# Designs tried in a protein design chat: VHH binders against q05b89. Part 48

Target 1, 377 residues: q05b89
Amino acid sequence: MLSSRVRLVATTARLVHSLIYSSSRSFMDLKALLSSLNDFASLSFAESWDNVGLLVEPSPPHTVNTLFLTNDLTEEVMEEALQKKADLILSYHPPIFRPMKRITWKTWKERLVIRALENRVGIYSPHTAYDAAPQGVNNWLAKGLGVCTSRPIHPSKAPDYPTEGTHRVEFSVTHTQDPDKVISALKEIAGVSVTSFSARTDDEEQTRLSLNCTQQALMQVVAFLSQNRQFYQKTEILSLEKPLLLYTGMGRLCTLDESVSLETMIERIKSHLKLSHVRLALGIGKTLESPVKVVALCAGSGSSVLQGTDADLYLTGEMSHHDVLDAASQGISVILCEHSNTERGFLSDLRDMLDAHLENKINIILSETDRDPLHVI
Short names: E, the ipSAE of ESMFold2; O, the ipSAE of OpenDDE; V2, 0.75 times the mean of E and O plus 0.25 times the DockQ between their complexes.

## First folded at step 26 (VHH; framework vhh_7b18_3)

Design f1 (at its last look DockQ between E and O 0.20; V2 from the best seeds 0.00; counts 0 for: pae E 10.4 > 2, placed apart)
Fold by OpenDDE, look of step 26:
Structure f1 (fold): chain B 377 residues (1-377), chain A 125 residues (1-125)
Amino acid sequence: as target 1 above (377 residues)
Amino acid sequence: QVQLVETGGGLVQPGGSLRLSCAASGFTFSDYYMGWARQVPGKGLEWVSYISSGGHTYYQDSVKGRFTISRDNAKSTVYLQMNSLKPEDTAVYYCARSSYEWRVTPSGEYTFDYWGQGTQVTVSS
């Protein structure tokens, strides 16, 4: 009777204490958060007609633990934000677009402001800044097309000139005309900077003057130069442009690495936007089998951005009937996905990008209530 | 000629940290996006992170919250601070430069045209 001692190997279940690093999500000061958001994508990218930035500010000090992301801030979405204890709402679209003369209970927009303030919730809107940003909405929309090279349709400009002045004035002064005297006189004009170069023209040594000047100074410069016919007749006046921002601007012109059928493109777009239906206008002579190589896209209302752009396909949320006809007449097919459907999906990516950018210092949540007001029936 | 030279790789224990550096030369560093990719032996190249010329940062989901990309334009150097390293992070890490063209992929990855020789990162107990 060999008593086989079954050695119960005590499997020490190493309780892998999943140290749920409860990352003590810290709070951020509102100003610090706003600064960080601006670092993520500068509000300077926004269109001049837009209303972006902090639209509703609770009384200071204000801290943010929870950032609530939404495409549109409706009253229903506001209630969700409040229920979820949002401290700041990032609404893609500005709920305040036009100036408010009154804050009363009369309009839903005013009520939003009231509800925000009563609950000490800030409202921030990036809107067209995120349209223009390299990593913004239009870039996200372009991800739905496939592998492509992308450029802004309307490149953004830097906020400032690289040098002082809006104009450059260039002319030559002969040695007989005392270049130093001319330079001295020009330097006396406020808003003028002068650079001189030795130049040889037709075997004659001359001093080439290049000056930058403000718009206001330009008239004075011209007046000065007009006193000497020899200076004036050969003067070149250049309007300086602000430099373009790389990869920043409205819309995207996307050139696919590989052309695909329009049908395939439609399926890609539907899949990316999680739509079962889109509206299609075929360009003249085009079919679903027609190849698509170049896509011009603009999230939201893209008519003004897409108009005049050469492409096989326009992709946008909404476009006027006449604009669609124009595009189609040019052989350009148009896909319309509804305004917010071309935007809302970006918020998921935005959350992830902001989480990374903010180093997980705050909680970032998406609206679950936010949806397109239009239903396809 | 464009040159990218990675440094800072090595052996680290799980939970440890490394800082990779990439010294860039042969181009105007400040004008380009810079990034990091990694390759596990026998697997494809995986993007890790990239930073725009303007300082905007992007991360793959797998490294979010753990890795931080930064750049010093004055030194023409891009950095990858890697914290809370995991065995799964073991790979050859490559520094990369963007092309002048903005590349869009379905995954959201930015495509690069120049690569360094890579630096080995090994996370092991």
Scores: ipSAE 0.180, ipTM 0.555, lowest interface PAE 1.3, mean pLDDT 90
Fold by ESMFold2, look of step 26:
Structure f1 (fold): chain B 377 residues (1-377), chain A 125 residues (1-125)
Amino acid sequence: as target 1 above (377 residues)
Amino acid sequence: QVQLVETGGGLVQPGGSLRLSCAASGFTFSDYYMGWARQVPGKGLEWVSYISSGGHTYYQDSVKGRFTISRDNAKSTVYLQMNSLKPEDTAVYYCARSSYEWRVTPSGEYTFDYWGQGTQVTVSS
């Protein structure tokens, strides 16, 4: 009897949370808001090449009453945000990606920075951190397929906390050596954290040193230890592995409870994304009647995430011509929906989740002018 | 605080057996589905098995017939008996808590909310 209520605990808890909080709104300090956004989905989930986080900051102090959400921050969207009194713009795509040598009126991206600062508006971009998040863009995209189970195609590593570094080095210092001098020398190496404790072996009391270090620092640690044969010959080096996160990572591999025809899947996708048309490449030997059970998806540009994944169907915004040919040659059908069309619809879910997460303290609004710049003619 | 602690990993020869245990605390164990997932080198994270609050069991195809999940609600412990181990079973195994099936629906989704630090299982030689 209780199973029906328990089966949707996350959804039910989210609804109850929203109903408990008052509708009154106020404001938040920018630093506090950024901390809350990071608690919602850590920026550490972003790809190493990405440019995420706070990109433009008005001089402190800065308070936020209105958070404005958009997929792309264009000049038209910036004008809308200013007209609607935004204090912080969350732009899913970072409008600033490469370093800017100057900030003048010359280019449209420079003009975004100037207009934001002149009007005391911050710009924040989560980008691939939200692609990876369990409650993020790819989870939203998966909801359009029907009842399925899903997993990240490329799971993220757990955060670095509580340990730092990639290796642990352990060795012993006997009473004939000064452990404080050894500790001091090791602390001069960047990226090393040292601990010690008493140990007894062979009726001899000694200090056991344990340190964590980066892979780069490991060379320096080994070089130091090799200068003393007693350290080096009794050193243990352990590679530290962080567990992968179960549902955080890039892409989703989705297995439907019941296979459906490719034609049915296309109509589900069109309905979910609110599109009249999509582009289809049929896999070798496939037709619109072919069953689809396993879908690999990646919002936005999916070429690198999807490549090599076994599935009946690839679903993404865009993929290179050669990668489409590769998938089709392997019997995998491909549906392309254009980049931002596979992302923008998430922002409505994001607003609802952030309203709950921030306890309705600030006003969160969606861009009405943000849209796919491409039209089918 | 919810805690899940795995034990029983180690090195074993192909064809051998291991029994993993997961001691749970900080919640009403009998109300939740419990499961196992593994991080396979080079392939990432995949689910292995789960067991409902009522004791119904579910398995990934690659382990069905070789692995057996079980639970002891009085001891707040879930077990994974792994028989006929193969080199491809080499992974870090994680215990996980879920009260739902692993599903995404148009109206909602399920996630794991707690998992342990993992225990290494190595099948070689």
Scores: ipSAE 0.000, ipTM 0.299, lowest interface PAE 10.4, mean pLDDT 83
ESMFold2 (binder alone), look of step 26: mean pLDDT 81; pTM 0.816

Design f2 (at its last read DockQ between E and O 0.43; V2 from the best seeds 0.00; counts 0 for: pae E 2.6 > 2)
Fold by OpenDDE, last read:
Structure f2 (fold): chain B 377 residues (1-377), chain A 125 residues (1-125)
Amino acid sequence: as target 1 above (377 residues)
Amino acid sequence: QVQLVETGGGLVQPGGSLRLSCAASGFTFSDYHMGWARQVPGKGLEWVSYISSGGYTYYQDSVKGRFTISRDNAKSTVYLQMNSLKPEDTAVYYCARSTYEWRVTPTGEYTFDYWGQGTQVTVSS
């Protein structure tokens, strides 16, 4: 009867203390966070008609531990944000677009503001700034097309002029007209900078004056020049443009490396947007087998951005009936995916980008309740 | 023919450092922007850093403050100093020539028109 002493090998369960590096997620001051968000994508990229930035501000000081991302801020989404202890809501669409004359319990938008303030939750909206940004919504939408070269349809301009002035005025002064006196007089005008050059025209030595001036100063400059017919008649006035921002702007014109059938493109778009259905208008003479090489896209409502753009295909969330007809008449096929469906998917990428940009200092979460109000049945 | 040859990859522990080098040939190196891209396993190519022909540097946010790109025009070489490496930095790193064209792929964006064969960087304990 050999008593086989089963040596209970005490498996010392090495409690692998998974050092959950509790990355001590720190909090950020709201102002610091807003500055960082602006560094991520400048609000200056936004369209002038838009209402972007901090829309609702809790009384200072305010710290943010949890940033809550949503495409649309509905009352349901607000409840979610509150339940999840959001300190700041980044709503892609501004819940406040039109000025509010009253903040009462009457409208759902006013209620959002009230609820936000009562719970000390800020509301920030980038909207068209993120549409225009190089890695923004439209770029994200372009990822669904395949490998392509992309450029903005409407390039954004820098917020400021690189030099002082909005206009350049150039004219020539003969030696008999005392260039120094003219220069002195022009320099007395606020907002004017004058440069003089020696120029030779038709064997006559002349002083060419080039001045930059502000819009406000322009009329004074013109008035001054108008006093001398010789100056005025040969004066050139140039409107200076702000520099274009590279890779920044509304919409995208995407040229695919390889053309694909419209059918294939539809499947790519569906897959990217996680949609089972899209609305299609075929361009005149086009079929599902027609090749697509150039795609013009604009997330959300794309009519104003896409109109007049030469492409095989328009991709947007929504377009008016007449705009679709116009495009189709030109042989351009149109895919409509519903407004928010062309936007909401970006928030996942945005989370990841913001996590990186903010160095994981705060918790960034996406709304789970946010959805398109329209159901495709 | 444009050629880009990466060197300097390898295995490193978290918190360690590597220096990648890329020897360029077949074009006027000084006239082009150069950069580094990486491909994380199971992901697409993503840009890491750019250096302009004039020496201006750009970094992806995930590597900002940790990586430093530099170039030696006399040697037609671009470098990537990688400090404070993390497991998430594990990827094949590619030296790339950059243009002004914005390229979009399903997995990322870049402005590269040529890249090398890549060098493996593995960050593991």
Scores: ipSAE 0.525, ipTM 0.794, lowest interface PAE 0.4, mean pLDDT 91
Fold by ESMFold2, fold request of step 27:
Structure f2 (fold): chain B 377 residues (1-377), chain A 125 residues (1-125)
Amino acid sequence: as target 1 above (377 residues)
Amino acid sequence: QVQLVETGGGLVQPGGSLRLSCAASGFTFSDYHMGWARQVPGKGLEWVSYISSGGYTYYQDSVKGRFTISRDNAKSTVYLQMNSLKPEDTAVYYCARSTYEWRVTPTGEYTFDYWGQGTQVTVSS
């Protein structure tokens, strides 16, 4: 049809883009995609100091056809993302970390924000949430060691048990009081969730009330209960501690099924990370032939996570000189691979997992420009 | 010796249902967690479902809502009820005894220490 051919000529760039991507893919609303990303790995697992989640948002509504993955979002990577028609950039490292007081053309990080917004591209960063995740960055790094068992060095706490508050307050309301009025009054306090029970003492009816509340609400609850000495004298307050997670947390302590020489381990690590060189500090009394059974690892900057952990080997991207000396003095060898070299390879696994999780609904592509800024000469 | 024997595989149409059974022997069944893993052609082994010794169940996202794991401690048997089957569910399914150890290999992760010979499930018309 001539009219169909005329439209195709006018939009040739869009037609070529459509032909490259699978016809089974479509698009997602940004809010739906963000919810799915959080279901995949909760941002609540990120370190408290971190800056994670949606960092730059085009004005709503915004739909995503192409999700672009990178370890670092540099100006070169931004240009690639724009050329490849990204609608959302997942940058493992947050390019916006310190508060920005101005958005001008003056600094490279401000320019990233300007370029993203002008082209209606969102920026999302999972960062340490993906370090903590069971099938996250550190799990990917552990795959390079050989067959091993693995556990977090610093396990995370469960975010959802209990689902509300930090304290449980329990007290009794007897037949001489109106339990409905008590329940209503307590429900007026923000951060309180109330449950009521019936209990019998010597065949007397009584209602045992249980509520969860935030730390902020706790004093208001106590103040309310103190208005009646019978409530207050029968009150129990429990501090709630969420359980540790078995497989979620920072760092990994890996025990190989069969120990290998340090030299063999170095070759495994170089192969997994696709590196010609790594930096090695030998622990006291160790050689390249020394056996390695236990490896403590942390992708990126591992000083704080690895400190004090017993192992034969520390594996990380970078570590302070002082902490390397401390490890070596304890007989622990250290391998440093540069920061993003210990992280970037995970993005291929991430793409595959997200394709499955999102049921191939959107196009997910990896940066080809992204690389560690440090190069061995 | 730990023995796990799977039965119930076969050919089904998309949208159909199938129930796998696994008879366990050689250990105190009620003390152990159990699960199912599958080997999809062209992919490595992946976990499917897990049931704790206390009866708590867990599922991989791709099967959640469609598959149901259960156990009968008196018969030392674990089951996998598979509903709304899709062609991508085609695989060899293995019954497995679970540990709490997160085990890592170059191709994947798992928490199982023993598994059986497997049973083939094929979803096609």
Scores: ipSAE 0.350, ipTM 0.644, lowest interface PAE 2.3, mean pLDDT 84
ESMFold2, look of step 26: ipSAE 0.212; ipTM 0.577
ESMFold2 (binder alone), look of step 26: mean pLDDT 82; pTM 0.826
OpenDDE, look of step 26: ipSAE 0.278; ipTM 0.624
ESMFold2, fold request of step 27: ipSAE 0.000, 0.013; ipTM 0.205, 0.383
ESMFold2 (binder alone), fold request of step 27: mean pLDDT 82, 82, 82; pTM 0.832, 0.830, 0.832
OpenDDE, fold request of step 27: ipSAE 0.510, 0.255, 0.435; ipTM 0.790, 0.608, 0.737
ESMFold2, last read: ipSAE 0.000, 0.326, 0.286; ipTM 0.227, 0.654, 0.635
ESMFold2 (binder alone), last read: mean pLDDT 82, 82, 82; pTM 0.833, 0.833, 0.834
OpenDDE, last read: ipSAE 0.502, 0.506; ipTM 0.786, 0.792

Design f3 (at its last look DockQ between E and O 0.01; V2 from the best seeds 0.00; counts 0 for: pae O 15.5 > 2, placed apart)
Fold by OpenDDE, look of step 26:
Structure f3 (fold): chain B 377 residues (1-377), chain A 125 residues (1-125)
Amino acid sequence: as target 1 above (377 residues)
Amino acid sequence: QVQLVETGGGLVQPGGSLRLSCAASGFTFSDYYMGWARQVPGKGLEWVSYISSGGYTYYQDSVKGRFTISRDNAKSTVYLQMNSLKPEDTAVYYCARSSYEWRVTPSGEYTFDVWGQGTQVTVSS
């Protein structure tokens, strides 16, 4: 009677405590996040006609744990953002562009605002600021061309003048005209700064006055100078320009290190944008075998930026029929990739850059629903 | 003629389920948001749920997790699956079509321009 001792092998279920490293991602205050986003790329880079920045603001206080990135904010994309518990949506294109007189359920754009507010989701749009930024959309698009040197087609200007004033007014005062009295009178005008120099003209010693003034002050300065015909007739008025920002601006003029065939360039662009098809217009006398050395590009609607630019190839999302004809007539080939296709791929790079910039303090996710509304068939 | 016809209402015990259907006719169903509202006698109209043309769903907080709105564009029909019904869910349920025109009414019709006749839902032990 062999008592077979069934050794109950206690399977120690190793509870693999999956240490869900709940990476305690810290919440950012909305204002702090907005400041940081502006540090990443200043909204001052945006075109004046654009509507950028915080477009929809939940009632304070508002914290952001999840930043949701999209190219276009449609109702479908909004729903995705809500499902994914976005606290802030960064929409590349502003869903609010034209002023809204009403916020009702009538239009999809109004509904977006309502849905955002009801769910306490902010909406932020950088749009043309990210077009102009050195690390922005146009730079990303240029990465698809190959090794090249790139510069903005339309360089951005600094937000501020380096000195006070928008105009410089220069004129000479003879010693007989009491330069000190003139200087004193000009200094009484608000928004005027006056510098005087000794100058010699035709063996006569004169005092050269150089003043900086605001636009408002300019009218008063001119009025003052007009009282003396001698001053007025020899007065030079200069409009001051804001400094240009390096590597910042709309579009890119890209000079390839090595020329490639147009066919090769098309394949590069397709690969970069993950497109199977693009629209091509050949410049006069050009073929697929024609060399491409210089590419002018602008993401989105590039006509206004690309027009007049000398290049072998224009690359943009969309261009009018007439603008394409004009370019082709000049021997410039044009590649059109659709509006959002020249932009949307940037969001992946943007995520990575923002993750780094924000020190991984918040979760940054991309829309999976966002797509070009046009289908190539 | 534009018409909405609700079906599926009735008497159910607490914790029970009902499925409402709304058959639409006389318009391009797929182009419109569809919704459900309910009205308790003596009270105003209360929105329950609506669904976009693309199938995105919205729910009032009181029915979240219990009700599911869906649509079949091929059948021009919107559905409201109601689970875990409560006595407070007792109401006349109305199917509605959205309009592109905003209308603010005291009854809470808002942007909906076409309504069904309603179907009675009674939750009682």
Scores: ipSAE 0.000, ipTM 0.208, lowest interface PAE 15.5, mean pLDDT 89
Fold by ESMFold2, look of step 26:
Structure f3 (fold): chain B 377 residues (1-377), chain A 125 residues (1-125)
Amino acid sequence: as target 1 above (377 residues)
Amino acid sequence: QVQLVETGGGLVQPGGSLRLSCAASGFTFSDYYMGWARQVPGKGLEWVSYISSGGYTYYQDSVKGRFTISRDNAKSTVYLQMNSLKPEDTAVYYCARSSYEWRVTPSGEYTFDVWGQGTQVTVSS
């Protein structure tokens, strides 16, 4: 009879990482803040091609009193951050992406690094880690659709459970082969976890050993076992897979509780993103009156995440012409809103969540200058 | 038909212990995450703990180390053992079921879909 909204997954992510902060009683130094940011949403969920984390670091020690949030870090946004006395800039998009061979005054991105260091300002970028997070950018985007059930289009893998390591090695040791000595020797190898149990086969008593090991440790284990050819010939090696996460991953597939017309959905999206116009491609056979129940969304550049997903509507910032044609040919309508227009509104939610997560220890400010470079005229 | 029934609440002195139980019926209990939330006087509803279908446990910082959630799939029951109780723990405690679905509204997100009627826990000197 009592109905309430409880946010288990978001709280769970913060709780799982709480051990990182267990002994801190100091005001927010940079290292403590970075640990808290990683506890909020792990950088391990970023795409492999991404450049995330601390990108620019003032010489230690560095204390953070003001955290400044922006979607893009331009020179105009840097000036605002400096005027507002930022100590750390969280830039959703990494301003440093390709390796820099030189730090000179020649290019605007090099100038950002110089200005940050000269003013003792750090730069941190979460980027695709926050796209994946359960309460991240794509969750914020889904809030504009109406009441729905949401799940990742491409779920992330669990980082370090159910088992440590990448392989399992199993073999048997007979009583004559001194199982305790074998177990002791294997335990000396770094990156190996050993489990044993007794077994009998063909009236011989045996100890069955099961080892979880890292890729580096695997060859050392095989080398050890090769010293006894009976072990080697009866060894089984299994490759381990980590399970997929239910709520973490790229993109969101959203199923509305109640279907609405495409026209209504367009107005909801424009209202949520605060846009006067969006770009629409109608799916073959569709009109503005066509019902929309299933929306596949991906903030920013969504082509690769959305392609092949069955839905009534794709919602993203940008897609290539060919990918829009492919979706439309399959009867899927497409709404494009420009890249950062589908991301920036999340920063208000982020500030609120970080204020709570950090227990209001530091001042968190949103950029007022930051905006998508593309405007509809 | 889906029902969650809490028992075990009551009045206890600071430093004392209580064990809450939640009997579930009308669904396949072992398929669901289960949890506890509490309504604190003068504050809103807050989560306390939950346990996955696979047995992984999670706790709010304020109760970690003092509260233990557990489940017995054979009895379709979830438990909350509360030790070292403080006056701040005074609340109505609710058992809840999660649907595994991430639900989104314009104002927020959540995973719970079924709640019990609640049981009062009072901690006072």
Scores: ipSAE 0.277, ipTM 0.632, lowest interface PAE 2.6, mean pLDDT 85
ESMFold2 (binder alone), look of step 26: mean pLDDT 81; pTM 0.822

